# VH-VL binders against q92529r149to334: the designs that were tried, part 22

Target 1, 186 residues: q92529r149to334
Amino acid sequence: LGPGVTYVVKYLGCIEVLRSMRSLDFSTRTQITREAISRVCEAVPGAKGAFKKRKPPSKMLSSILGKSNLQFAGMSISLTISTASLNLRTPDSKQIIANHHMRSISFASGGDPDTTDYVAYVAKDPVNRRACHILECCDGLAQDVIGSIGQAFELRFKQYLQCPTKIPALHDRMQSLDEPWTEEEG
Short names: E, the ipSAE of ESMFold2; O, the ipSAE of OpenDDE; V2, 0.75 times the mean of E and O plus 0.25 times the DockQ between their complexes.

## First folded at step 24 (VH-VL)

Design AA2 (framework fv_tafolecimab; at its last look DockQ between E and O 0.08; V2 from the best seeds 0.00; counts 0 for: pae E 6.7 > 2, placed apart)
Fold by ESMFold2, look of step 24:
Structure AA2 (fold): chain C 186 residues (1-186), chain A 130 residues (1-130), chain B 106 residues (1-106)
Amino acid sequence: as target 1 above (186 residues)
Amino acid sequence: QLQLQESGPGLVKPSETLSLTCTVSGGSISSRSYYWSWIRQPPGKGLEWIGYIYYSGSTNYNPSLKSRVTISVDTSKNQFSLKLSSVTAADTAVYYCARGPYYIVENPAEGTRSSYFDYWGQGTLVTVSS
Amino acid sequence: EIVLTQSPATLSLSPGERATLSCRASQSVSSYLAWYQQKPGQAPRLLIYYASNRATGIPARFSGSGSGTDFTLTISSLEPEDFAVYYCQQYSNWPTFGGGTKVEIK
């Protein structure tokens, strides 16, 4: 992945995730992102829509997802994916909408048959706490975006294995529950 | 058109290492969109996933086999390989290589990545016998 | 480990009949469930992924349904070539397969 790869995508917003991803099995993590996409698509004018018919969410999913933040909803953005971060900027690059360091990202999902044009990822930041961020990625781009995110996860982890002192947050995240931004606290 | 082909010895002695290679043709093993898996089926029985490898070298293994399994990739030869150490008669099976697409990724510190399998090799029988 | 239980173990039917195969997971797998067909001496063939999506080249008589823990493969009208063993496989965690349902001619 080198210094990073940049895509132009649409930011739809985010929704707060009230529980640590570590406390949830893989199936539940996937359902959280699917439900988050559904809720944000319903709320944003001009979103393409990805679901034929919304089923009521399970009681567990309703307890996991919190308040949405639609501040930048519908904005085209420049997404740069690198081993350091996911960086979201306005098209003129004058404003950073979000910068999520790899240490703060736990999960990404996208390109499934019922969410073909969407990518969602769960990250922590000081503004939104733990939230699921939704990207609309038209014309098959979702598959490229999710693939690049996966590559960035893998390359960052390999860098940690070669030089642990350069990536202390990743190491602490794997072995400790007492670091800042640790999911153990919720 | 994409094809997967298993190769290796059909007979392995107990306590030795089973070694197989899967050759990918009509496509590239270096694809970021796929995992490459080994799956086995004892004669007359069901299927057991052994493990997968991503082209970058990242692996994940069936926990019950993890201590004996090594999967590796050689992108220059468009191949990936299985080594299963300390074999017994229970390891007699048809061994398949398979491709699995993915649409979702996890941070490696957070969980296991997994898939269904859209292309399979023909399989090769490996018998563990004295 | 997620255990998949397929039922029945054997389903004896005639050509033209409807086949209904069940797969139950020990815990929720969401929609991350696939179905395969395997004929003697052959590799498995992917039929259904994501619980209900037909793989490329699979006839419309094959359909999948379900989510969570309970899944069904339906063959609306059995053809002679459909008599085989069918496996379900989950991929919400590391892959596991069901024990299979043999669909045989009555």
Scores: ipSAE 0.016, ipTM 0.554, lowest interface PAE 6.7, mean pLDDT 81
Fold by OpenDDE, look of step 24:
Structure AA2 (fold): chain C 186 residues (1-186), chain A 130 residues (1-130), chain B 106 residues (1-106)
Amino acid sequence: as target 1 above (186 residues)
Amino acid sequence: QLQLQESGPGLVKPSETLSLTCTVSGGSISSRSYYWSWIRQPPGKGLEWIGYIYYSGSTNYNPSLKSRVTISVDTSKNQFSLKLSSVTAADTAVYYCARGPYYIVENPAEGTRSSYFDYWGQGTLVTVSS
Amino acid sequence: EIVLTQSPATLSLSPGERATLSCRASQSVSSYLAWYQQKPGQAPRLLIYYASNRATGIPARFSGSGSGTDFTLTISSLEPEDFAVYYCQQYSNWPTFGGGTKVEIK
């Protein structure tokens, strides 16, 4: 991915996820992201796909999904996907909406057959804690975005495997260091 | 229901290439949600992971087998395949294809992902013999 | 390579008894550990993932615990169908398996 790939997408906001995704089975994780997409689409005016009457969410899903943060909802953003992070910026690139380190991203998925234009990913950050972030990716772009995220995941994993000396346990300790996001002045 | 099925010759001569195919049914191999792996088990012994392929064609192999292993995917046929070159008697094993969920774990290692296996084929015995 | 050592190699018990199986990793694997059951002539079946989560359809009598380097699979009360070989598998790095523990009938 080199310096990364950039997409123009719409940010719809995020919804808190109250449980670790890694502690849940894959089916449940997928359901959570789909439900998150549904909920956020319903909450954001003008979001496409909100109109189909969905089955009421299961009690389980309702207990896992918390409050929505709709700050920046509906905004067109520049999404940069790299092996390092998912970076969400305003179109003029002046404001960072979110910068999620790859290590903080636990899960990413597309929508269901009714929400194919949506991508959701779960990340940890100081502002939203653990949250599922929802992106609207129109005109088939969702697949490209998902593909790019997947590639980034693969590359990071490969890098990890090639460096056997990096004891996974050491990375647990480094996550506690709030490294200030130094704006690389390019 | 998802099903994996191994197919290929049960007998391979020494120095030849072992070739197996895994056919997936009840689900699409073109899903970004899964890794597709080969695992083998010599008779009466434990399990050894051979490698995996992602739907994009990205592969990872066991370092001990890397020089001899090639895994490929054919999304049009909903299949992925294993080639193991220069086989010896030590390569005699039951070969399994398996699926593993795809996700990045938050901790402790960056890029660490799920590589457990939730669905398995029935396995196919491949014997290396002259 | 992360080496997983399972102990005991063989566990002889009677139905209704508690089985405790150990898996030790040569280095920390955090919680990225799975357990499998394998019966003769069958493929392994996933029991536990992420050290303590039961896979779908797995009975409650199966439980996993541990983190880092030491992990345990517990069968609270053995059923006749539980006599099998059990493998642990780490996925912190490229997947590796333990040597297995055979749970046999006494």
Scores: ipSAE 0.043, ipTM 0.629, lowest interface PAE 2.6, mean pLDDT 87
ESMFold2 (binder alone), look of step 24: mean pLDDT 91; pTM 0.943

Design AA3 (framework fv_flanvotumab; at its last look DockQ between E and O 0.49; V2 from the best seeds 0.00; counts 0 for: pae E 6.2 > 2, unsure alone 73.0 < 75)
Fold by ESMFold2, look of step 24:
Structure AA3 (fold): chain C 186 residues (1-186), chain A 129 residues (1-129), chain B 108 residues (1-108)
Amino acid sequence: as target 1 above (186 residues)
Amino acid sequence: QVQLVQSGSELKKPGASVKISCKASGYTFTSYAMNWVRQAPGQGLESMGWINTKTGNPTYAQGFTGRFVFSMDTSVSTAYLQISSLKAEDTAIYYCARDSYYTVENPVYGTTSSYFDYWGQGTLVTVSS
Amino acid sequence: EIVLTQSPATLSLSPGERATLSCRASQSVSSYLAWYQQKPGQAPRLLIYYASNRATGIPARFSGSGSGTDFTLTISSLEPEDFAVYYCQQRSNWPPITFGQGTKLEIK
């Protein structure tokens, strides 16, 4: 698919991720997204959730997450998921909140009993800074959003495999942290 | 408490169809994907695929793309597995299982992870002449 | 497809003994491996997720370890109720999840 699929979701904000997610085990990555959701939800009035009570984060989690960015927080946005990118735009102003090339997105998560309405994804910003972006996906939409992101990952990977010159770059990137690879087809 | 209650055992002849139900309770049905797992008599577990319980979109494992259909009815929080043109080799216990966590990763950097925290009691389908 | 090979096929031990069950993947699954227990006549039950995390309500005698291709489930001191078949499970490269063939743990 070229045009992608569009969802209307609520953008809650993002929070800096100060270490590569690939250097962390799965449990820690999950805890980072959960903590990121909690910290952003506490800062955004009207983002109702079951996270009003929380335990203090571990020293490890506190050292991994940086400053939050609440620009556009709580706003309904258009999220377009394609094989090229995750594009977040404001519906009214046509401003781009974020546009992350699929190569710059390391993973997305959701589907916890305390976070069933939330999707968090980790991507690099244009200045090569890593952040966890939090979306509130009402009415059970989180499963659809996660599925669409997964499909976009897999379709992009299939397109890459159809161009043999990209295979060595994949091996190089698998040896490094979650660094992007070059995409030379549209 | 989360519960997955499946329909009762079925005895079928070759060529018939069967539709197994899996009724969920104790959680929001549309918030978790539903998996189907087959276990032939005396054999291990085999993943058949899953259904996205919000959209109804199924994903089938290799070998399960023809005669096997996943569906659902969100109004009664129920997932279904239909098997058509039954063969003797379809004799098995069929389980529904809830995904506990859904994370997708860029395949350049890793694998997708999930595990099943709640299982239905199983439905035995026996296909015999 | 990723093949999970479990060993031994059958393990016969007495209560109080330590059980060690192995699961080997045909290619790396990082730490994306779960363990399930299936008692006779029952559905499987989640024991371990993400290679080493115990599921809620699972006794401390169960532990998981390993990464990449080699994984181990350890039961430090067997109880009579631990008689069951144990399966490892992974999901890689979307979509199908694969299970190991199982290890039957018999109490002598």
Scores: ipSAE 0.027, ipTM 0.530, lowest interface PAE 6.2, mean pLDDT 78
Fold by OpenDDE, look of step 24:
Structure AA3 (fold): chain C 186 residues (1-186), chain A 129 residues (1-129), chain B 108 residues (1-108)
Amino acid sequence: as target 1 above (186 residues)
Amino acid sequence: QVQLVQSGSELKKPGASVKISCKASGYTFTSYAMNWVRQAPGQGLESMGWINTKTGNPTYAQGFTGRFVFSMDTSVSTAYLQISSLKAEDTAIYYCARDSYYTVENPVYGTTSSYFDYWGQGTLVTVSS
Amino acid sequence: EIVLTQSPATLSLSPGERATLSCRASQSVSSYLAWYQQKPGQAPRLLIYYASNRATGIPARFSGSGSGTDFTLTISSLEPEDFAVYYCQQRSNWPPITFGQGTKLEIK
């Protein structure tokens, strides 16, 4: 990805995730992201896809998803995806909405068949703690965005494995550490 | 019901080109990426890559760049595979397969994957002198 | 590239018997593994996705298990129509999508 790839997308906000994604099975992780998309779309005026009455969320999902932060909701943003981070900026690039270090991002997914224009990713940051961030990616961009995130994940992981100080097999042992991700003061 | 219907068998000479079609029905064509899979006679399955059915952006697997072109026509919900400069080794059954809605995970915590939930019936391409 | 190795290459069993098919990944794929069935002259059919979920219309006798690098497809009691080639498949975050080489389940 080099310097990264940039997309113009709409930010819809985020919703707190009260449980580590690592502690959940894949099915549950997927359900959480889909539910997050649904909830945020319903909460944000003008969001596309809010119209279909979904089945009430399971009690489990309700216990995992916390409060929404709809700051910057509906704003067109520049999303830069790199091996280092997902960077969300205002169109004029003057304001950073979020800069999520790649290490802080655990999971990303598209929506369900009814929300195919949405991408959700789970990240840790000091402001939102652990939250699922929702992006509206129109005109087929959702697949590309997800693909780019996946590529970034893979490349970063490869870099990680090449680091002589790190044991390649550590990823198998990494349990959900509630450790606050400190910004590496570069 | 979701259906993928491919064009019929092709017999071509070396150096010729072929264009295979995959018509989708029973779902929103642009909502799912379309994969292409090759299967040589008596061999296993090999991924060729996929196409974004909204943007038309293709992703080619290693070994399937240059002579292989993915395209689509959303107006008729059809994906296409074109193979140019055909070789004898291109003799195979080619499948289109719908990509499931996929997720990605940080490999530190897990690897991401999608699966192919619906398949075309396959198109046999025979390249013979 | 993640390599999937299936074993055995050929499995010979009789109807009514239990079949156990293995798929090993060269590196962890978490639960992102799918199983396909291919009968002679037919396209592959999705059996299992995400390691343990049965696809729509798949009989209960088919089950998938495993995570990380080791996966198993089990057919609890073989039916005559179950004799086919079975493939495992993974997709990494970056291409390529890879398949196992297949296990041929044949009638004894």
Scores: ipSAE 0.034, ipTM 0.684, lowest interface PAE 2.6, mean pLDDT 87
ESMFold2 (binder alone), look of step 24: mean pLDDT 88; pTM 0.913

Design AA5 (framework fv_tafolecimab; at its last look DockQ between E and O 0.42; V2 from the best seeds 0.00; counts 0 for: pae E 5.3 > 2)
Fold by ESMFold2, look of step 24:
Structure AA5 (fold): chain C 186 residues (1-186), chain A 130 residues (1-130), chain B 106 residues (1-106)
Amino acid sequence: as target 1 above (186 residues)
Amino acid sequence: QLQLQESGPGLVKPSETLSLTCTVSGGSISSRSYYWSWIRQPPGKGLEWIGYIYYSGSTNYNPSLKSRVTISVDTSKNQFSLKLSSVTAADTAVYYCARDSYYIVENPVYGTTSSYFDYWGQGTLVTVSS
Amino acid sequence: EIVLTQSPATLSLSPGERATLSCRASQSVSDYLAWYQQKPGQAPRLLIYWASNRATGIPARFSGSGSGTDFTLTISSLEPEDFAVYYCQQRSNWPTFGGGTKVEIK
């Protein structure tokens, strides 16, 4: 499909999301990324200060997040966004940190006034299961990253709707989009 | 510094095509961070979103208007445009261009997206008559 | 489609009074509600985004509250320039606006 867009960003780590996105109301799902940014930033020295205005989160939000994984914390990475996936690699491209197919990504947020330098997204992979991944982006880049992810979601969905006869696995793909987290559980 | 300005004919005959252009100044339309929308307001009535375009040419339209709407972009001129075909008196309105943003994006399976319009053009009245 | 219902349609008040405007969504929109002010002959002006955050340059007398389906815009002490129409706006599949509340001189 499209060639994708590549950014160089800092990977801060991820934090496990303990409940299915389908089990959470819209408000809770959209707040998960903000709490995840706060917790990962607290766990990585030199990344503190992402939030200055928000009240302490509810106990419900705190119960949704599990342990953080800081394996690649603070590393500069190459992020490639395409209609197929988000691909995270080390700068020399020798090591894949994560490759998240679009069907495995539920949502992303960032670049707003309260989290200007951060992007977070929730995805599944074999290493981290369901986790919220946190990216630190330079001045203004967070908005570019979130916009590119949004465009990738929209283009992929349009492509499947526009050409059902040319997509032999459409029923299977639509079922995967309906329940992307279940198909990839190991 | 960012400013949006609508331009185009103020009078359009029924059954013809309404055509407007929005010129962006003080900023670039080629931003990955923003979408560019058309919104209209019939005299004395509320606001109706028509559609948006991303600088790459990707569009989304209000389903009630989708069959009649085309939005296009010319990045070399820093402009985007609206065409609304087969107009009637019901299409008489002030037409605004506006910048919108997405700070939270969701997989379409799961539904809603935040957006709000932080910069608006001054608006241009288009009358469909005679 | 998410329908936004604004009430009342008209508030008749005097300068110095508190205005309370309501916006109800047909289903939850979380915090993702915006408020706009529109004066006669002008484009809408963003006042509040994400239910409670003032846009740049908006005076402190404007405040927003609410989450989910029920939202409120409050003007703590009306100034002469605040007599205008106010719209709420959300996006689920596409943006929709409320029908507006006109705040007018009593």
Scores: ipSAE 0.059, ipTM 0.600, lowest interface PAE 5.0, mean pLDDT 80
Fold by OpenDDE, look of step 25:
Order: structure tokens, then C-alpha cells, then sequence
Structure AA5 (fold): chain C 186 residues (1-186), chain A 130 residues (1-130), chain B 106 residues (1-106)
């Protein structure tokens, strides 16, 4: 990724996630991000997407998803994806909406077939605590964005393995660890 | 329309290196949306994923083959290649190149990835024989 | 590694009959399961993605269902061209395929 890849996308806001994604199974994580996309899109005026009548959310999902933060919702932003972070800025690059360190990001997904223009990712930050951030990526850009995030994950992981402080014994198994990657600042 | 085509020798001697190339047409291998995979199928058996490469050169391999596999990409030729070293009769298979549609990513330490293969080459038979 | 088990190994049916194929995952894969059709001497062809979505150009007689660990591919009425081997596929850490179900003419 070099210096990173930048996309112009629409930020729709975020919704608090009250549980660690790492402590949940894959099915639940997927459901959380889908529900987050749905809730945020419903809350933001002008959000694109034909939302079919969805089933009421499960009690479980309602207990995991908290309040929405719709600050900056609907804004066009510059999204820079690197091995270091996901950086969200206003188009003039003067205001940082969010800078999520890659180690603080646990999960990212595209939408379902009805929400293909959306990307959701879960990150920790001081403002939102743990939250699922929703991006509207039009014209097929969502796949580019998710691909780029995936590559950033992979490269970061490779870097981590080259300088391991704690190598997970079983990286092929999901571990219920709530702690992000710690880079030992050498 | 996107097309993938495998090419390379159909016969390889034991202990030698199997080398194949996949040529992509009708689309760019430099897409950020997709991974490019090799998959093989021994005669009369199931499918085994070998590995993938991203346009940037990032690779991931099946753990069972990791020590013997090298995948490379040539964006200028819109191609990616497979090398499998130290081949045995067990490596006799139809080899396919395929495009991965990628839609879920997680921290590799704690999560998974998810994709499916939406475009395939026709496959090429590689026989390992003395 | 997530193991996918397909059943039955072979399904013998006549044209016009309904085919039901099963795929079981050793771990939950949510709804991120794909189905492929492979005819003799051909490459696999994507049929279903995300458990229940038909790929482009796939006839309506093909349908997928399921989530978590149990998935089903249904062919409502078999056409002569549907006699083939069908594979399910997931990706967790790395892609894995089921052993396949052969749908053959009775």
C-alpha cells in the first residue's frame, strides 16, 4: 500500500458496539455490522439504499449495539487506508474526523446484497469507545475499500510476525482477546 | 468479459518445479477489489486452494503447501504465476486460476476473511511423471 | 481449518425431480458459503454466494439456504444439464471446499 490509498466516500456515522468483536463468533460479528449499517442508514437522511422491510432486530443485537453518533453524517470525506491507520478527513484535509489505528480495528465488512455500497468497520477510539463506523462507497468503490482494508490488515500482520512480542499460538483460531495489537516502540 | 487462462507445461518430472501462468483478459489484475488464486484438483478428487496474490504482490498460501509454493504477479502483462517446487505424483492435478471476490476482512490474529471465486480459468492438467 | 462435509456423496435422480444437497461446516461461517457446479472436463462454476444469492446467469431453479453450519442447495426441477458435481466452499483463514456431491442420472 506504500503511503496508503485514498478514497472519497461518504461518512454516515457510527454506532457503539458494547462487546468486543473478538469475543463473538463470526456469525454474530456479521450480524452486528449488517445491523449497524441498517440502523445508521435509516437514521441518516439521504442515505442511499433500498432497504427492504427488515426483520426486527434480535434482542441479542439490541444488547450489543448502543447509541449512534451521527456527527459528520452525510459528509463527503477523504479516507486514507494504510498499514498504520484508517484516516478520515474532510475533503480539504483540514479536519480529522477520525484516525483509527490499524491495531484498534478488529473487523471490517461490506454490506449484504441489499447494501453493497456500504462498508462497515469496528474500531476503538477515545471519542466513540468501540464503535462500528459506516461508509457509503458508491459505484463499486466498496469492494476497493474493503480490499484495501484487507491488505492493510495482512501487511500489518506480517509486520507483526516479523517483530513479535506475543505470537498467538493459534492464529488460525479466533481468540477472545480484547486487547489490540501492541507495537513495542523499539 | 473477464477471462482467465492457464498456461504451462503439462508434464513435470518428480522433484522438479511446476510452473504455471494465468493470463487475465477483459479486466485488470491491478484491481483493488480482487485477489487472484490458484486452485487444484487431483483427478477424480475434490478442490484444494493453493494460494492467492494481490496486485501489490502480497501473497497468502495454504499452510499445507506454503513451503513449496510461490505465487507472483506481473501487472504489466496482466498475469500471475504459480511455482510449486519438489513435486511428486501427489501434485498431479488440474490447476485452475480464479478470481476471488473479497467482502469480509478481519484482523488476521483474531478473525477471518471471506470470499468466493466468481471467475475461473478452464484449468490445465499437470502430470508429475518420470 | 473449517471442514465442509457434503451429503450425500452421490444423488441419483431423474430429470424433473427435486435435488436437495447438504453442506455442513465444522464451525459457523455465518451465511458466507458458496456453491459451485462442475461438469465433467470443465472448471467449477459459481452458482450461489452468500448462502442464498444466485450468481449472474444462474437459473431460478437453483436456490441456496442456510446459515451458521448447515446449508442446503436445492434444484427444484433437474434439467439434463444439471447432472454434475456440486461443491460448497467457505473462507476462514483460507478457502476450503466440501468433498462434493455427484448428481447423476438414475
Amino acid sequence: as target 1 above (186 residues)
Amino acid sequence: QLQLQESGPGLVKPSETLSLTCTVSGGSISSRSYYWSWIRQPPGKGLEWIGYIYYSGSTNYNPSLKSRVTISVDTSKNQFSLKLSSVTAADTAVYYCARDSYYIVENPVYGTTSSYFDYWGQGTLVTVSS
Amino acid sequence: EIVLTQSPATLSLSPGERATLSCRASQSVSDYLAWYQQKPGQAPRLLIYWASNRATGIPARFSGSGSGTDFTLTISSLEPEDFAVYYCQQRSNWPTFGGGTKVEIK
Scores: ipSAE 0.618, ipTM 0.858, lowest interface PAE 0.9, mean pLDDT 89
ESMFold2 (binder alone), look of step 24: mean pLDDT 90; pTM 0.924
OpenDDE, look of step 24: ipSAE 0.404; ipTM 0.803
ESMFold2, look of step 25: ipSAE 0.043; ipTM 0.612
ESMFold2 (binder alone), look of step 25: mean pLDDT 90; pTM 0.921

Design AA6 (framework fv_tafolecimab; at its last look DockQ between E and O 0.48; V2 from the best seeds 0.00; counts 0 for: pae E 7.2 > 2)
Fold by OpenDDE, look of step 24:
Structure AA6 (fold): chain C 186 residues (1-186), chain A 130 residues (1-130), chain B 106 residues (1-106)
Amino acid sequence: as target 1 above (186 residues)
Amino acid sequence: QLQLQESGPGLVKPSETLSLTCTVSGGSISSRSYYWSWIRQPPGKGLEWIGYIYYSGSTNYNPSLKSRVTISVDTSKNQFSLKLSSVTAADTAVYYCARDSWYIVENPAEGTRSSYFDYWGQGTLVTVSS
Amino acid sequence: EIVLTQSPATLSLSPGERATLSCRASQSVSSYLAWYQQKPGQAPRLLIYYASNRATGIPARFSGSGSGTDFTLTISSLEPEDFAVYYCQQYSNWPTFGGGTKVEIK
């Protein structure tokens, strides 16, 4: 991906994910992202796709999805996808909305058949903790966006495989990110 | 309209390498949106996915064939190719190239990417025989 | 590897009848299931993706349903051109196909 690929998309916000995606099966992970898209679209005024009454979410999904952060919701952003990170910036590139390291991204998906213009990804960051971020990608752009993320994942994985000596440490470090930030009471 | 067409020898000797090329027309292989797959079907049997390639050259193969499969892409010719080494009679099949459509990506550690196939070539029969 | 089991292996019906084809997955594939039609000497044709979405140009008589492990393809009223082999395919991990169901004329 070189310097990365940049898309203009709409950021809709994020919703906290209270459980590690790694601990969940594929079906559940997919359901979480779909539900996240649905919830955020319903919460953001003017979001396309909120119209169809979806089946009530399962109790399980409700327990996994936490509070929404709708900061920057509805904003057009520049999304840069690289092997290093997903970088979300304001159109003028002056403000970083989010910079999610690729290692912090556990899962990404498109929407369901009714929300094909949306991309959701789960990432860890200091502000939102573990959250599912929702992007509106109009005019078929969602496929390109998710494709680029997939490519970035694949490249990252290849890089990882080429450096076998770092394999055990990365697994251990990813487990350490699940350690609660103990506020050192200074 | 997007069209895919397989080309290559219809007969390969045992232990040799099967080589096929898929020519894409009516669209660019250098699309960010799509991957390109090879799929085979032995006579009278089901379908088996072989592997895919992205326009950048990124590949993924069926684990059962990984050691023998190489897929390559030539963006200048709007083509991608399949090589299957050390062929046996079990590799006799109709080989299809197809365009992938997908919406899911997972953590690289899981190594799983998959898609459905919305456009197919007509297929080409490759017979492995002495 | 996710194994897809299709049933029945053969379905003998007359034109105008309803066809119901089953596809079961060895594990949950969510809605990441596609259906294909294959006629003799032809490549598979995409019918359904995401378990229930009709591909472009597919007649309304074709419908898909299901999620998780159990999926169904329904042809509401069989046309003469619908007699073919139908395959399900999952794309939750690397793609795998079912063994197919042959819909034949009774």
Scores: ipSAE 0.323, ipTM 0.778, lowest interface PAE 1.4, mean pLDDT 89
Fold by ESMFold2, look of step 24:
Structure AA6 (fold): chain C 186 residues (1-186), chain A 130 residues (1-130), chain B 106 residues (1-106)
Amino acid sequence: as target 1 above (186 residues)
Amino acid sequence: QLQLQESGPGLVKPSETLSLTCTVSGGSISSRSYYWSWIRQPPGKGLEWIGYIYYSGSTNYNPSLKSRVTISVDTSKNQFSLKLSSVTAADTAVYYCARDSWYIVENPAEGTRSSYFDYWGQGTLVTVSS
Amino acid sequence: EIVLTQSPATLSLSPGERATLSCRASQSVSSYLAWYQQKPGQAPRLLIYYASNRATGIPARFSGSGSGTDFTLTISSLEPEDFAVYYCQQYSNWPTFGGGTKVEIK
């Protein structure tokens, strides 16, 4: 389908996830992202819509979430979603804040009634390890962002299944480049 | 407010093609956040998902119906359509169009797509008989 | 295909009573489970998504619980407008629906 879709959103930061998403059931994964949003919103001075802490985290949730990284917190960023990656970059310098290949992204949530203005996604990268990244979006835009991430997941998976030369590698897990900064597919 | 409305013939002869259109109003079918589904309910029975379409034309169908189903979209008219070929009396049902919501998404390599239907049309009864 | 079995088929209760509806999946659906209400001649209405989250505009008397294969919809105090058929639906794979539970007066 060509190039990606770009949104302007606010990056709030990320928080390390100390366990694999595959090792957690769906309910726990959902709670982890909600708690991650809560912690990062509390730590960032002035979010567009404050996501107030509703209850203390359980001991289980506290053992799964690690330290926050607020290096770029509160920055307005360009988010480009494509079948290849989620690319986060500064508006002015074309500095890449993060580039997460779709293979390195496991889970995303947001835009529902509890997190109307937020999207969270869990990804691996060399700087943050496995972390939950938090984006603040305008009303309605969070739903668009989560839908575009979902479409990117689905289209990349369909591309992967419909490449006849590479069908055997689907079962053996293909090797991918760990550090491609610019890779466009889709 | 978003509204969905089914339209099409209420009576279809066996072996012919059932054709329905869903008109979306109060919102855009071109939303990145949503898929658009057809669901049916035989009289006095439960619900069966038929398939969905994304505004780009991407589709996915119930495996048990896939060989007979075509779903299409016309973004300029804010509509999507269902064709079900080679119908029999077993295809008699109320047909609903519905919005398929995205709020939680998993990478297919890590899990599967999560979706549920938050807006439904009124439904239209299609009877297959001669 | 994931089969959902709802029980009981019919639940006869009075307004003000608590209703407890069961949905059992043939294999784990994790928490990918929604509940719908359907009145005669009307389309289904979404009540609960992701097993326990109320949809927008749904009264607090509706609650969902469960994970894996066993799920419950609870209506804490039945109102006259709550007498309807209730369906569960899983979406851990392509969607399938349960057979329904009719909640009726008496």
Scores: ipSAE 0.035, ipTM 0.554, lowest interface PAE 5.7, mean pLDDT 80
ESMFold2 (binder alone), look of step 24: mean pLDDT 93; pTM 0.948
ESMFold2, look of step 25: ipSAE 0.013; ipTM 0.530
ESMFold2 (binder alone), look of step 25: mean pLDDT 93; pTM 0.946
OpenDDE, look of step 25: ipSAE 0.068; ipTM 0.693

